# Ledger of designs, part 1: miniprotein binders against b1l550

Scores and structures below are computed, not measured.

Target 1, 279 residues: b1l550
Amino acid sequence: MRLPEELLERARDIHSEAPSHRIKLDRVGSFGLKVPVEFKGFLLLAEADVWVSLPEGRRGVDLSRQVEAIYELSNPPKDPFSLCREAAISLLEKLNYADSSGVSIRFDAPLQDGESLKYYGVEISSIASDEIINKIRVEILGMTACPCTAELIRAYKSSEIAATHTQRSLGILEVSTKAEHPDPDKLASIIERAMSSPLRTYTKRPDEGGLVIRSLSNARLAEDVVREMIHLFLEEFGHLPEDTHILAAVRSMESVHMHDIYAERSFSLDEIRKEISSH
Structure headers, positions and changes below count from the first letter of each chain, unless a header shows other numbers.
F, E and O are the ipSAE of ESMFold2-Fast, ESMFold2 and OpenDDE, as the mean of both directions, binder to target and target to binder. V2 is 0.75 times the mean of E and O plus 0.25 times the DockQ between their complexes.
[cut] stands for letters that were removed.

## First folded at step 1 (miniprotein)

Design a1
Amino acid sequence: SPEERVKELIEKALELAKEAIELAREGDLEEAVRLLEEAVKLLAEAVELSKEHNLPELLEKVRELLKEAEELLKKAEELLKKE
ESMFold2 (binder alone), alone request of step 1: mean pLDDT 86; pTM 0.839
ESMFold2 (binder alone), alone request of step 2: mean pLDDT 86; pTM 0.838

Design a10
Amino acid sequence: TTEEEIKKLLEEVKKKAEEIIRRAKEEGNEEVVKLAKELLELAEEAVRRALESGDPRALELALELVKITAELLEKLLEESKK
ESMFold2 (binder alone), alone request of step 1: mean pLDDT 77; pTM 0.676

Design a10v
Amino acid sequence: TTEEEIKKLLEEVKKKAEEIIRRAKELGDEEVVKLAKELLELAEEAVRRALESNDPRALELALELVKITAELLEKLLEESKK
ESMFold2 (binder alone), alone request of step 1: mean pLDDT 76; pTM 0.667

Design a12
Amino acid sequence: GPEEFLKKVEEYVRKLEEYAKEAKERGDEELAKEIEEAIKRIKEALERYKETGDEKYLEEAFKIAEEIAKRVAERLKKEE
ESMFold2 (binder alone), alone request of step 1: mean pLDDT 80; pTM 0.744

Design a13
Amino acid sequence: MSREEELRRRLEEVLRRAEELIERARETGDPETIRLAFEAVKLAFDVAKELNDEELMRRALELLERIIELARKLLEEKGS
ESMFold2 (binder alone), alone request of step 1: mean pLDDT 79; pTM 0.703

Design a13v
Amino acid sequence: MSREEELRRRLEEILEEVLRRAEELIERARETGDPETIRLAFEAIKEAVKLAFDVAKELNDEELMRRALELLERIIELVEEAARKLLEEKGS
ESMFold2 (binder alone), alone request of step 1: mean pLDDT 71; pTM 0.557

Design a14
Amino acid sequence: DKTEELIKKAEELIKKIIELAEKAAKLAAEGKVDEAVKTLQEAIKTAQEAIELAKKLPPEAQEKVRKEIEEAVKRVLEIAKKIEEIAEKQE
ESMFold2 (binder alone), alone request of step 1: mean pLDDT 81; pTM 0.753

Design a14v
Amino acid sequence: DKTEELIKKAEELIKKIIELAEKAAKLAAEGKVDEAVKTLQEAIKTAQEAIELAKKGDPELQEKVRKEIEEAVKRVLEIAKKIEEIAEKQE
ESMFold2 (binder alone), alone request of step 1: mean pLDDT 74; pTM 0.656

Design a1v
Amino acid sequence: SPEERVKELIEKALELAKEAIELAREGDLEEAVRLLEEAVKLLAEAVELSKETGDEELLEKVRELLKEAEELLKKAEELLKKE
ESMFold2 (binder alone), alone request of step 1: mean pLDDT 85; pTM 0.835

Design a2
Amino acid sequence: DTEKLLEEVRRLLEEAERLVEEAIKTGDYEKAIEYFKKASELYLKAAEIAAKLGLTETVKKALEEAKKALEKAREAAEKLKEELK
ESMFold2 (binder alone), alone request of step 1: mean pLDDT 84; pTM 0.808

Design a2v
Amino acid sequence: DTEKLLEEVRRLLEEAERLVEEAIKTGDYEKAIEYFKKASELYLKAAEIAAKLGDPETVKKALEEAKKALEKAREAAEKLKEELK
ESMFold2 (binder alone), alone request of step 1: mean pLDDT 83; pTM 0.796

Design a3
Amino acid sequence: GSLEEFEKRLEEIKKRLEELKKRLEELGGSPEELKELEKEIEELERELEEFKKKYKDDPRVQELIKRAEELIKELRELLERLKES
ESMFold2 (binder alone), alone request of step 1: mean pLDDT 75; pTM 0.659

Design a3v
Amino acid sequence: GSLEEFEKRLEEIKKRLEELKKRLEELGVSPEELKELEKEIEELERELEEFKKKYGDNPRVQELIKRAEELIKELRELLERLKES
ESMFold2 (binder alone), alone request of step 1: mean pLDDT 76; pTM 0.704

Design a4
Amino acid sequence: SEEEIRKKLEELAKKAEELAKEAAKRNDPELIKEAAELAIKALELLLESARLRGDEEQEERAKELIKRLEELVERAEKLLKE
ESMFold2 (binder alone), alone request of step 1: mean pLDDT 76; pTM 0.654

Design a4v
Amino acid sequence: SEEEIRKKLEELAKKAEELAKEAAKRGDPELIKEAAELAIKALELLLESARLRGDEELEERAKELIKRLEELVERAEKLLKE
ESMFold2 (binder alone), alone request of step 1: mean pLDDT 75; pTM 0.650

Design a5
Amino acid sequence: DEREELLRKFEELVREIEELIREAIELHPDDPEVQELIKEAKRLLEEAKKALEEGDFEKAKELLEKALELIKKVLEIVEKKK
ESMFold2 (binder alone), alone request of step 1: mean pLDDT 77; pTM 0.685

Design a5v
Amino acid sequence: DEREELLRKFEELVREIEELIREAIELNPGDPEVQELIKEAKRLLEEAKKALEEGDFEKAKELLEKALELIKKVLEIVEKKK
ESMFold2 (binder alone), alone request of step 1: mean pLDDT 79; pTM 0.726

Design a6
Amino acid sequence: GDELKKRAEELIKKSEELTKRAEELWKEGKYEEAAKLFEEAAKLAEEAAKLFEELGDKENAERAKRLAEEMRKNAEEAREKAKK
ESMFold2 (binder alone), alone request of step 1: mean pLDDT 86; pTM 0.835

Design a6v
Amino acid sequence: GDELKKRAEELIKKAEELIKRAEELWKEGKYEEAAKLFEEAAKLAEEAAKLFEELGDKENAERAKRLAEELRKLAEEAREKAKK
ESMFold2 (binder alone), alone request of step 1: mean pLDDT 87; pTM 0.854
ESMFold2 (binder alone), alone request of step 2: mean pLDDT 87; pTM 0.855

Design a7
Amino acid sequence: SVEEKLREIAKKILELVEKAKEAFERGDIETARKYIEEAVKLALEAARETNDEEVLKFALEVVRVAEELLRKIEEKAREEG
ESMFold2 (binder alone), alone request of step 1: mean pLDDT 76; pTM 0.689

Design a7v
Amino acid sequence: SVEEKLREIAKKILELVEKAKEAFERGDIETARKYIEEAVKLALEAARELGSEEVLKFALEVVRVAEELLRKIEEKAREEG
ESMFold2 (binder alone), alone request of step 1: mean pLDDT 77; pTM 0.694

Design a8
Amino acid sequence: MDPLEEARKLLEEAIKEAEELLKKHPDNEELRKLLEEAKKYLELLKKAIEEGASPEELLELAKKVLELVKKIQEIAREEKE
ESMFold2 (binder alone), alone request of step 1: mean pLDDT 74; pTM 0.645

Design a8v
Amino acid sequence: MDPLEEARKLLEEAIKEAEELLKKGIDDPELRKLLEEAKKYLELLKKAIEEGASPEELLELAKKVLELVKKIQEIAREEKE
ESMFold2 (binder alone), alone request of step 1: mean pLDDT 75; pTM 0.665

Design a9
Amino acid sequence: SEWEERFRKLVEEAKKLFEELLKLIKEGAPREEIERLARELIELLEKAWEIAKEHGDERLMKIAEELIRLAEELIRLAKEG
ESMFold2 (binder alone), alone request of step 1: mean pLDDT 81; pTM 0.758

Design a9v
Amino acid sequence: SEWEERFRKLVEEAKKLFEELLKLIKEGRDPEEIERLARELIELLEKAWEIAKEHGDERLMKIAEELIRLAEELIRLAKEG
ESMFold2 (binder alone), alone request of step 1: mean pLDDT 81; pTM 0.754

Design b1
Amino acid sequence: DEELKELLEKAIELLKKALELAKKGDPEKAIELAKEAVELLIEAAKRSNNPELLKLALEAAELAIKIAKETGNEELLEKAKELYEKAKELAEKY
ESMFold2 (binder alone), alone request of step 1: mean pLDDT 77; pTM 0.725

Design b10
Amino acid sequence: GSPEEIVKEFLEALRKVIELAEKLGDPEMVERLKKAYEEFLRALEEGRIDEAIRAITEAARIVAENSGDEEARRLYEELKRLAEEFLRRK
ESMFold2 (binder alone), alone request of step 1: mean pLDDT 74; pTM 0.627

Design b10v
Amino acid sequence: GSPEEIVKEFLEALRKVIELAEKLGDPEMVERLKKAYEEFLRALEEGDVEEAIRAITEAARIVAELGNPEEARRLYEELKRLAEEFLRRK
ESMFold2 (binder alone), alone request of step 1: mean pLDDT 70; pTM 0.594

Design b2
Amino acid sequence: TPEELIKRVEELLKEAEELWKKFEETGDPELLLEAARKLIEAIELAVKAGRPDLAERAAELLERVAELFEERGDEEKARELREKAEELRRK
ESMFold2 (binder alone), alone request of step 1: mean pLDDT 79; pTM 0.761

Design b2v
Amino acid sequence: TPEELIKRVEELLKEAEELWKKFEETGDPELLLEAARKLIEAIELAVKANDPELAERAAELLERVAELFEERGDEEKARELREKAEELRRK
ESMFold2 (binder alone), alone request of step 1: mean pLDDT 79; pTM 0.759

Design b3
Amino acid sequence: SMEEKLEELLRKLEELLRELAELVRKTGDEELKKLVEELIRLVEELVRAIKEGAPPEEIIRLLEEILKTLEEIAKKVNDPEIRRLVEEIKRLIEELKRLL
ESMFold2 (binder alone), alone request of step 1: mean pLDDT 85; pTM 0.848

Design b3v
Amino acid sequence: SMEEKLEELLRKLEELLRELAELVRKTGDEELKKLVEELIRLVEELVRAIKEGVSPEEIIRLLEEILKTLEEIAKKVNDPEIRRLVEEIKRLIEELKRLL
ESMFold2 (binder alone), alone request of step 1: mean pLDDT 85; pTM 0.839

Design b4
Amino acid sequence: GSEEYKKLLEEARKLIEEAKKLLEEGNPEEALRLLEKAFELAQRAFELAESEEEKREALKLMAEIRLLQAIAYIKLGDLERAKELLEEARKIAEELG
ESMFold2 (binder alone), alone request of step 1: mean pLDDT 90; pTM 0.912

Design b5
Amino acid sequence: SPLEELARELIELAKRLLEEAERVGDPELRKRIEEAVERAIRLLEEALRTNDEEVIRFAVEVLEFAIRLVRLAEEKGLPELAEKAIELIEEAIRKLEEALRK
ESMFold2 (binder alone), alone request of step 1: mean pLDDT 67; pTM 0.606

Design b5v
Amino acid sequence: SPLEELARELIELAKRLLEEAERVGDPELRKRIEEAVERAIRLLEEALRTNDEEVIRFAVEVLEFAIRLVRLAEENGDKELAEKAIELIEEAIRKLEEALRK
ESMFold2 (binder alone), alone request of step 1: mean pLDDT 74; pTM 0.741

Design b6
Amino acid sequence: NKEEVKKLLEEIAELFEKAAKLAEELGDPEMARRFREAAERARRAIELLEKGDSTEEVLEEAVKAIEEARKVAEERGDTELVELANKALELVRKAIELL
ESMFold2 (binder alone), alone request of step 1: mean pLDDT 76; pTM 0.706

Design b6v
Amino acid sequence: NKEEVKKLLEEIAELFEKAAKLAEELGDPEMARRFREAAERARRAIELLEKGVSPEEVLEEAVKAIEEARKVAEERGDTELVELANKALELVRKAIELL
ESMFold2 (binder alone), alone request of step 1: mean pLDDT 79; pTM 0.734

Design b8
Amino acid sequence: SDEEIIKEVLKLIEEAARRGDKETAEKLIEAIRRALEENPSPELVELLARALEIVRRVGTPEMIEKVEELIKRAKEKLEE
ESMFold2 (binder alone), alone request of step 1: mean pLDDT 72; pTM 0.616

Design b8v
Amino acid sequence: SDEEIIKEVLEEALKLIEEAARRGDKETAEKLIEKEALAIRRALEENPSPELVELLAREAIRALEIVRRVGTPEMIEKVEELVKEAIKRAKEKLEE
ESMFold2 (binder alone), alone request of step 1: mean pLDDT 83; pTM 0.806

Design c1
Amino acid sequence: DLEEKIKELIEKAKEALEKGDVEEALKLIVEAVKLAFENPDNKELVLEVLRLLAEIALKTGNKEAAKLVIEIAERIAKEHPDDEELQKLVKEIKEKLEK
ESMFold2 (binder alone), alone request of step 1: mean pLDDT 73; pTM 0.634

Design c1v
Amino acid sequence: DLEEKIKELIEKAKEALEKGDVEEALKLIVEAVKLAFERGDPELVLEVLRLLAEIALKTGNKEAAKLVIEIAERIAKEHPDDEELQKLVKEIKEKLEK
ESMFold2 (binder alone), alone request of step 1: mean pLDDT 73; pTM 0.620

Design c2
Amino acid sequence: MTEEEKKELIRKLAEKALELFRKGDYEEALKVAEEAFKIAVELNDPELIAKALRIIGEILRALGKKEEAKEYFKKAAEVAKKYGLEEEYKKAEELLEEL
ESMFold2 (binder alone), alone request of step 1: mean pLDDT 87; pTM 0.856

Design c2v
Amino acid sequence: MTEEEKKELIRKLAEKALELFRKGDYEEALKVAEEAFKIAVELNDPELIAKALRIIGEILRALGKKEEAKEYFKKAAEVAKKYGDKEEYKKAEELLEEL
ESMFold2 (binder alone), alone request of step 1: mean pLDDT 85; pTM 0.826

Design c3
Amino acid sequence: GDKAKELAEKVIELLKEGKFEEAVELIKEFAKETGVSEEEVKKLAELLKKVVEGKVSIEEAAKEAEELAKKNPEFAKIILELLEIYLES
ESMFold2 (binder alone), alone request of step 1: mean pLDDT 72; pTM 0.629

Design c4
Amino acid sequence: SPEEELAKRIVELFKEGKIEEAVRLLIEAAKKLGLTEEEILKVALLIAKELGNPEIAIRILEEAAKELDVSEEQVERIKKLIEEIAKK
ESMFold2 (binder alone), alone request of step 1: mean pLDDT 75; pTM 0.678

Design c4v
Amino acid sequence: SPEEELAKRIVELFKEGKIEEAVRLLIEAAKKLNIDEEEILKVALLIAKELGNPEIAIRILEEAAKELGLPEEQVERIKKLIEEIAKK
ESMFold2 (binder alone), alone request of step 1: mean pLDDT 71; pTM 0.574

Design c5
Amino acid sequence: MSLEEKAKRLIEEAIRLAEEGRVEEAARIIIEALRLAKESGDPELIREVLLRAIEVFRRLGDPRLLEILAEIAIELGFPDLAEELKREAEELRK
ESMFold2 (binder alone), alone request of step 1: mean pLDDT 79; pTM 0.712

Design c5v
Amino acid sequence: MSLEEKAKRLIEEAIRLAEEGRVEEAARIIIEALRLAKESGDPELIREVLLRAIEVFRRLNAEELLEILAEIAIELGFPDLAEELKREAEELRK
ESMFold2 (binder alone), alone request of step 1: mean pLDDT 77; pTM 0.706

Design c6
Amino acid sequence: TSDEEKIKEVVKELLERAKKDPEEAARLLEKLVEEGKLTPEQVARVLLEFAKETGDKEYLKKAAEILKKLAEEHPEDEEVRRLYEEAEKLL
ESMFold2 (binder alone), alone request of step 1: mean pLDDT 70; pTM 0.582

Design c6v
Amino acid sequence: TSDEEKIKEVVKELLERAKKGDEEAARLLEKLVEEGKLTPEQVARVLLEFAKETGDKEYLKKAAEILKKLAEEYPDNPEVRRLYEEAEKLL
ESMFold2 (binder alone), alone request of step 1: mean pLDDT 78; pTM 0.720

Design f1
Amino acid sequence: MKKVRIIVEGDNPEELARIAKEIAEEARKRGLKVEIRVEGNRVEIEVEGPEEEVEKFIEELKKRFEDEGYRVEIEVEDLS
ESMFold2 (binder alone), alone request of step 1: mean pLDDT 76; pTM 0.699

Design f2
Amino acid sequence: MYEVEIRVRVETPEDAERVREIVERVAKELGVEIEIEERDGEIIIRFRGIDEETAKRIAEEIKRRVPGAEVTIRKIEEEP
ESMFold2 (binder alone), alone request of step 1: mean pLDDT 76; pTM 0.682

Design f3
Amino acid sequence: GKYRVTIHLDPETAKKYEEEIRKIAEELAKKYGGEVRIEVHGDRIVIEIEVDSKEEAEKLAEEIARKVREKFPDVRVEVTVEEI
ESMFold2 (binder alone), alone request of step 1: mean pLDDT 74; pTM 0.705

Design f3v
Amino acid sequence: GKYRVTIHLETEEDAEREEEIRKIAEELAKKYGGEVRIEVHGDRIVIEIEVDSKEEAEKLAEEIARKVREKFPDVRVEVTVEEI
ESMFold2 (binder alone), alone request of step 1: mean pLDDT 81; pTM 0.769

Design f4
Amino acid sequence: MTRIEIRIEVPEEYVEEVVRLLEELAKKYNLEVEVRVENGVVTIRISGEPEKVKEFLKELEELLKKLGVEFRIRIEIDGE
ESMFold2 (binder alone), alone request of step 1: mean pLDDT 72; pTM 0.648

Design f4v
Amino acid sequence: MTRIEIRIEVDSPEVEEVVRLLEELAKKYNLEVEVRVENGVVTIRISGEPEKVKEFLKELEELLKKLGVEYEVEVRIEEE
ESMFold2 (binder alone), alone request of step 1: mean pLDDT 70; pTM 0.632

Design f5
Amino acid sequence: SEVVRIRIRFEGSPEEVRKAFEELKEFARELAKKYGLEVEFELHEEDGVAEIRVKGPREAVEEFLRRVLERLEELGIRYEVEVEVERS
ESMFold2 (binder alone), alone request of step 1: mean pLDDT 85; pTM 0.839

Design g1
Fold by ESMFold2-Fast, scan of step 13:
Structure g1 (fold): chain B 279 residues (1-279), chain A 80 residues (1-80)
Amino acid sequence: as target 1 above (279 residues)
Amino acid sequence: MKVEVEINGKKYEFEAETPEEAAELAAEFAKELGAKEVEVEVRGDTIRVRVEGVSEEEARRLAEELAKRFPGLKVEIEVE
């Protein structure tokens, strides 16, 4: 059933009315939208959130215009970075009462792994106001090997290869910058190189043995992995603006415990350079 | 697979055919030095072993062991 368009002319505009309480809201929008994107030759179905700020004098947001903004820009599918930035700008243009707008897009990024594919998680956002802030979060699983248990086993049983427990660890790099979004493949590469070894989607027994031996020869604490991620990040992305903010973190799913180990560090480029130069 | 070994700032470089050979070398270093200042790092097809803060005697001994195993070993001294 479709009601006559004339009813829209006679109905109260609820959204433009004064609210019961004059309180500004930071984010009001449409969350969990499914949007097609093109990423490195793949057509992916991403999940998107779109929002705007709502001033204290306005009761509601025109949600239909938010959906139109992102869907108009998603046909034909385009890269998620351009979509994110363009949609955030379009939201401010279409919803003139808003002080700021934002768009987040989440997807699993395919990554070539020999003759197979693996994946890593990507979440990007663009927040527009008088300036645009771009944020990217990359999460990828890798393998870590415990150096503490390796040392105990070495002391107990002298062998050519130290034995220790291994586990999956989730590496996280999050970057917030006024520059363009960093390349997620480079962020994923940094995380994997900081780990004891990367994970594979498929491996044959001889290759699996090689992967395990590599992780055992490169045993690392979660704390070691975070420090190495920061070091590698500075080598690759130290040219970003000084006010760029980074979160580096590792969550180790310890195979010998019922709980996880977590290590993180948040910093700006200005802050970390001053810290490093003090030594 | 490329293997880089750095002992007190002196760099050695050679090729290993398998990850097993590189892992065995790393295990020998950890054993000989009692897991002092030893770092083993994997980057792509390169395995790097860094050893810092060992005595000159220990550094000489390790260099001699590398020379015995790899007669074509390349040696570099890096200037800061």
Scores: ipSAE 0.000, ipTM 0.075, lowest interface PAE 25.2, mean pLDDT 76
ESMFold2 (binder alone), alone request of step 1: mean pLDDT 60; pTM 0.471

Design r1
Amino acid sequence: SKRIVIVVTRNEELARKAEEIARELGVEVEVRLVESEEEAKKAVEEAKKRGADVLIVIGVSEEIVRKILEELGLKAFVIRVEDPEELREKVRELIERA
ESMFold2 (binder alone), alone request of step 1: mean pLDDT 75; pTM 0.704

Design r1v
Amino acid sequence: SKRIVIVVTRNEELARKAEEIARELGVEVEVRLVESEEEAKKAVEEAKKRGADVLIVIDDPEEIVRKILEELGIKVFVIRVEDPEELREKVRELIERA
ESMFold2 (binder alone), alone request of step 1: mean pLDDT 60; pTM 0.495

Design r2
Amino acid sequence: MKVLVLVYGVSEEEKRRIEELAKRAGVEVEFIEIESPEELIEKLKELLKKDPDTKVIIVVDSEELAEKLRKLAEELGIKNVEIIVADSIEEAIKRIEEILRK
ESMFold2 (binder alone), alone request of step 1: mean pLDDT 69; pTM 0.644

Design r2v
Amino acid sequence: MKVLVLVYKDLEEEKRRIEELAKRAGVEVEFIEIESPEELIEKLKELLKKYPDAKVIIVVDSEELAEKLRKLAEELGIKNVEIIVADSIEEAIKRIEEILRK
ESMFold2 (binder alone), alone request of step 1: mean pLDDT 67; pTM 0.605

## First folded at step 2 (miniprotein)

Design k1
Amino acid sequence: MKKYRVTVRVTGDPEKIKEAFERIRELAEELARKHGLKVEFRFEERDGEFIIEIEGPEEAVKEFVERIVEELKKLGVEVEVEIEEIE
ESMFold2 (binder alone), alone request of step 2: mean pLDDT 72; pTM 0.652

Design k2
Amino acid sequence: MEKRIRIRFEDLDEEVRKAFEELKEFARELAKKYGLEVEFELHENGRAEIRVKGPREAVEEFLRRVLERLEELGIRYEVEVEVERS
ESMFold2 (binder alone), alone request of step 2: mean pLDDT 75; pTM 0.699

Design k3
Amino acid sequence: SEVVRIRIRFEGSPEEVRKAFEELKEFARELAKKYNVKVEFELHEEDGVAEIRVKGDKETVEEFLRRVLERLEELNVPYEVEVEVERS
ESMFold2 (binder alone), alone request of step 2: mean pLDDT 81; pTM 0.775

Design k4
Amino acid sequence: GKYRVTIHVESPEDAERVAEIRKIAEELAKKYGGEVRIEVHGDRIVIEIEVDSKEEAEKLAEEIARKVREKFPDVRVEVTVEEI
ESMFold2 (binder alone), alone request of step 2: mean pLDDT 81; pTM 0.768

Design k5
Amino acid sequence: GKYRVTIHIKSPEEAEKLAEIRKIAEELAKKHGAEVRIEVHGDRIVIEIEVDSKEEAEKLAEEIARKVREKFGIERVEVTVEEI
ESMFold2 (binder alone), alone request of step 2: mean pLDDT 72; pTM 0.675

Design k6
Amino acid sequence: SMKRVRIEFTFDEENREEVLEFLERLARELAEKYGLKVEVRVEDGRIVIEVEGDPEAVDKFIEEVLKELEKRGVKYTVRVEEL
ESMFold2 (binder alone), alone request of step 2: mean pLDDT 85; pTM 0.847

Design k7
Amino acid sequence: MYRVEIRIRFPPEKREEAIEVLKEFAEEAKKRFPDVEVEIKEEGDTVIITIKGPSKEVVEEAAKELIEELEKRGIEFEVRIEEE
ESMFold2 (binder alone), alone request of step 2: mean pLDDT 75; pTM 0.696

Design k8
Amino acid sequence: MKKVRIIVEEGVDPELARIAKEIAEEAKYGLLKVEIRVEGNRVEIEVEGPEEEVEKFIEELKKRFEELGLRVEIEVEEEV
ESMFold2 (binder alone), alone request of step 2: mean pLDDT 64; pTM 0.575

Design m1
Amino acid sequence: SPEEFLKKVEEYLRKLEELAKEAEERGDEELAKEIREAIERIKEALERYKKTGDPKYLEEAFRIAREIAERVAERLRRELG
ESMFold2 (binder alone), alone request of step 2: mean pLDDT 81; pTM 0.763

Design m10
Amino acid sequence: DLEEKIRELLEKLEELLKELVELAKRVGSEELYELAKELLRLVEELKRAIEEGADPETIIRLLEEILEVLKRIAELANDPRIEELVKRIEELIRELKE
ESMFold2 (binder alone), alone request of step 2: mean pLDDT 81; pTM 0.799

Design m11
Amino acid sequence: ELLRKLEELLRELAELVRKTGDEELKKLVEELIRLVRAIKEGAPPELLEEILKTLEEIAKKVNDPEIRRLVEEIKRLIEELKRLL
ESMFold2 (binder alone), alone request of step 2: mean pLDDT 77; pTM 0.725

Design m12
Amino acid sequence: SEEFEKLLKEAEELIRKLEELAKKLGNEELLRLAEELKRLLEEYKKALEEGKDPEEIAKYLEKILETLKEIAKRTGDEEVEKLVKEIEEKIKELKEKL
ESMFold2 (binder alone), alone request of step 2: mean pLDDT 83; pTM 0.815

Design m14
Amino acid sequence: DPVEEAKKYFEEAKKLIDEAEKLLEKGDVEKAAELYKKALELLEKALEIAIEAGNEELIKEIKEEIERVKKLIEELEKKLKG
ESMFold2 (binder alone), alone request of step 2: mean pLDDT 86; pTM 0.818

Design m15
Amino acid sequence: SEKEKAEELIKEAEKLFEEAEKLREEGNYEEAIKKYEEAAKKYEEAAELYKKLGDTERAEEALRKAKEARERAEELRKELE
ESMFold2 (binder alone), alone request of step 2: mean pLDDT 89; pTM 0.885

Design m16
Amino acid sequence: GTEEEIKELEEKAKKLEEEAKKALKEGDWEKAAELYLEAAELLKKAAELVGDTERRKRYLEKAEEYLKKAEEIVKKLLEE
ESMFold2 (binder alone), alone request of step 2: mean pLDDT 85; pTM 0.828

Design m17
Amino acid sequence: SPEYKKLLEEARKLIEEAKKLLEEGNPEEALRLLEKAFELAQRAFELAEDDPETREALKLMAEIRLLQAIAYIKLGDLERAKELLEEARKLAEEL
ESMFold2 (binder alone), alone request of step 2: mean pLDDT 90; pTM 0.907

Design m18
Amino acid sequence: DPEEKAKRLIEEAIRLAEEGRVEEAARIIIEALRLAKESGDPELIREVLLRAIEVFRRLGDPELLRELAEIAIELGDEEAAEELKREAEELRK
ESMFold2 (binder alone), alone request of step 2: mean pLDDT 76; pTM 0.666

Design m2
Amino acid sequence: SKEEVEELLKEFEELVKEIEELIKKAIELNPGDPEVQELIKEAKRLLEEAKKALEEGDFEKAKELLEKALELIKKVLEIVE
ESMFold2 (binder alone), alone request of step 2: mean pLDDT 83; pTM 0.788

Design m3
Amino acid sequence: DPKEELLKRFEELVREIEELIREAIELNPGDPEVQELIKAEKLYEEEAKKALEEGDNYEAKELLEKALELIKKVLEIVEKKK
ESMFold2 (binder alone), alone request of step 2: mean pLDDT 73; pTM 0.604

Design m4
Amino acid sequence: SPEEERFRKLVEEAKKLFEELLKLIKEGRDPEEIERLARELIELLEKAWYELKEHGDEEAARIAEELIRLAEELIRAEKLG
ESMFold2 (binder alone), alone request of step 2: mean pLDDT 70; pTM 0.575

Design m5
Amino acid sequence: SEEELIKKAEELIKKIIELAEKAAKLAAEGKVYEEVKTLQEAAELAQEAIELAKKLPPEAQEKVRKEIEEAVKRVLEIAKKIEEIAEKQE
ESMFold2 (binder alone), alone request of step 2: mean pLDDT 75; pTM 0.669

Design m6
Amino acid sequence: DTEKLLEAERRLLEEAERLVEKLLETGDYEKAIEYFKKASELYLKAAEIAAKLGDPETVKKALEEAKKALEKAREAAEKAKEL
ESMFold2 (binder alone), alone request of step 2: mean pLDDT 72; pTM 0.596

Design m7
Amino acid sequence: SLEELIKRVEELLKEAEELWKKFEETGDPELLLEAARKLIEAIELAVKANDPELAERAAELLERVAELFEERGDEELAEKFREKAEELRR
ESMFold2 (binder alone), alone request of step 2: mean pLDDT 81; pTM 0.777

Design m8
Amino acid sequence: NKEEVKKLLEEIAELFEKAAKLAEELGDPEMARRFREAAERARRAIELLLEEGASPEEVLEEAVKAIEEARKVAEERGDTELVELAKEALELVRKAIELL
ESMFold2 (binder alone), alone request of step 2: mean pLDDT 75; pTM 0.686

Design m9
Amino acid sequence: SDEEIIKEVLEEALKLIEEAARRGDKETAEELIREAVLAIRRALEENPSPELVELLAEEAIRALEIVRRVGTPEMIEKVEELVKEAIKRAKEKLEE
ESMFold2 (binder alone), alone request of step 2: mean pLDDT 69; pTM 0.575

Design n1
Amino acid sequence: SPEEIRKKAEELLKKAEEAFRRGDYEKAIELLKEALKLDPENKELAKKIAELLIKAFEKLGKTEEAKKFLEELLKEFPDNEELKKLLEELEKK
ESMFold2 (binder alone), alone request of step 2: mean pLDDT 78; pTM 0.707

Design n2
Amino acid sequence: DEKTKELIKKALEAIKNGDEEEALRLLEEALKHSKNPEETAREFIKELIEMGYKELAKKLLELALKLFPDSEELKKLYEELKK
ESMFold2 (binder alone), alone request of step 2: mean pLDDT 76; pTM 0.657

Design n3
Amino acid sequence: MDEEKIEEIVRRLVEAAKRGDKEEAERLLKELLELLKKNGDKELFEKFLRKLAEEAKKAGDPETLKLVAEAAKEFGDEEFAKEMEELAKK
ESMFold2 (binder alone), alone request of step 2: mean pLDDT 70; pTM 0.582

Design n4
Amino acid sequence: GKEELIEKLRELVKRAIEAGDEEALKEFAEKALEIAKELLDPELFREAIELVIELAKATGNEELLRFAIELIKKAIEELPDEETKRELEELLRKIEEEL
ESMFold2 (binder alone), alone request of step 2: mean pLDDT 72; pTM 0.649

Design r3
Amino acid sequence: SKRIVIVVTRNEELARKAEEIARELGVEVEVRLVESEEEAKKAVEEAKKRGADVLIVIGVDEELVRRIAEELGLKVYFIDVEDPEELREKVRELIERA
ESMFold2 (binder alone), alone request of step 2: mean pLDDT 64; pTM 0.555

Design r4
Amino acid sequence: MKILIVVSKDEELAKKAEELAKKYGVEVEIRKVETPEEAKKAVEEAIKEGVDAIIVLGVSEEIAKEIAEEYPDLPVYYVPVTDEEEFEKKVEEIIKEL
ESMFold2 (binder alone), alone request of step 2: mean pLDDT 73; pTM 0.694

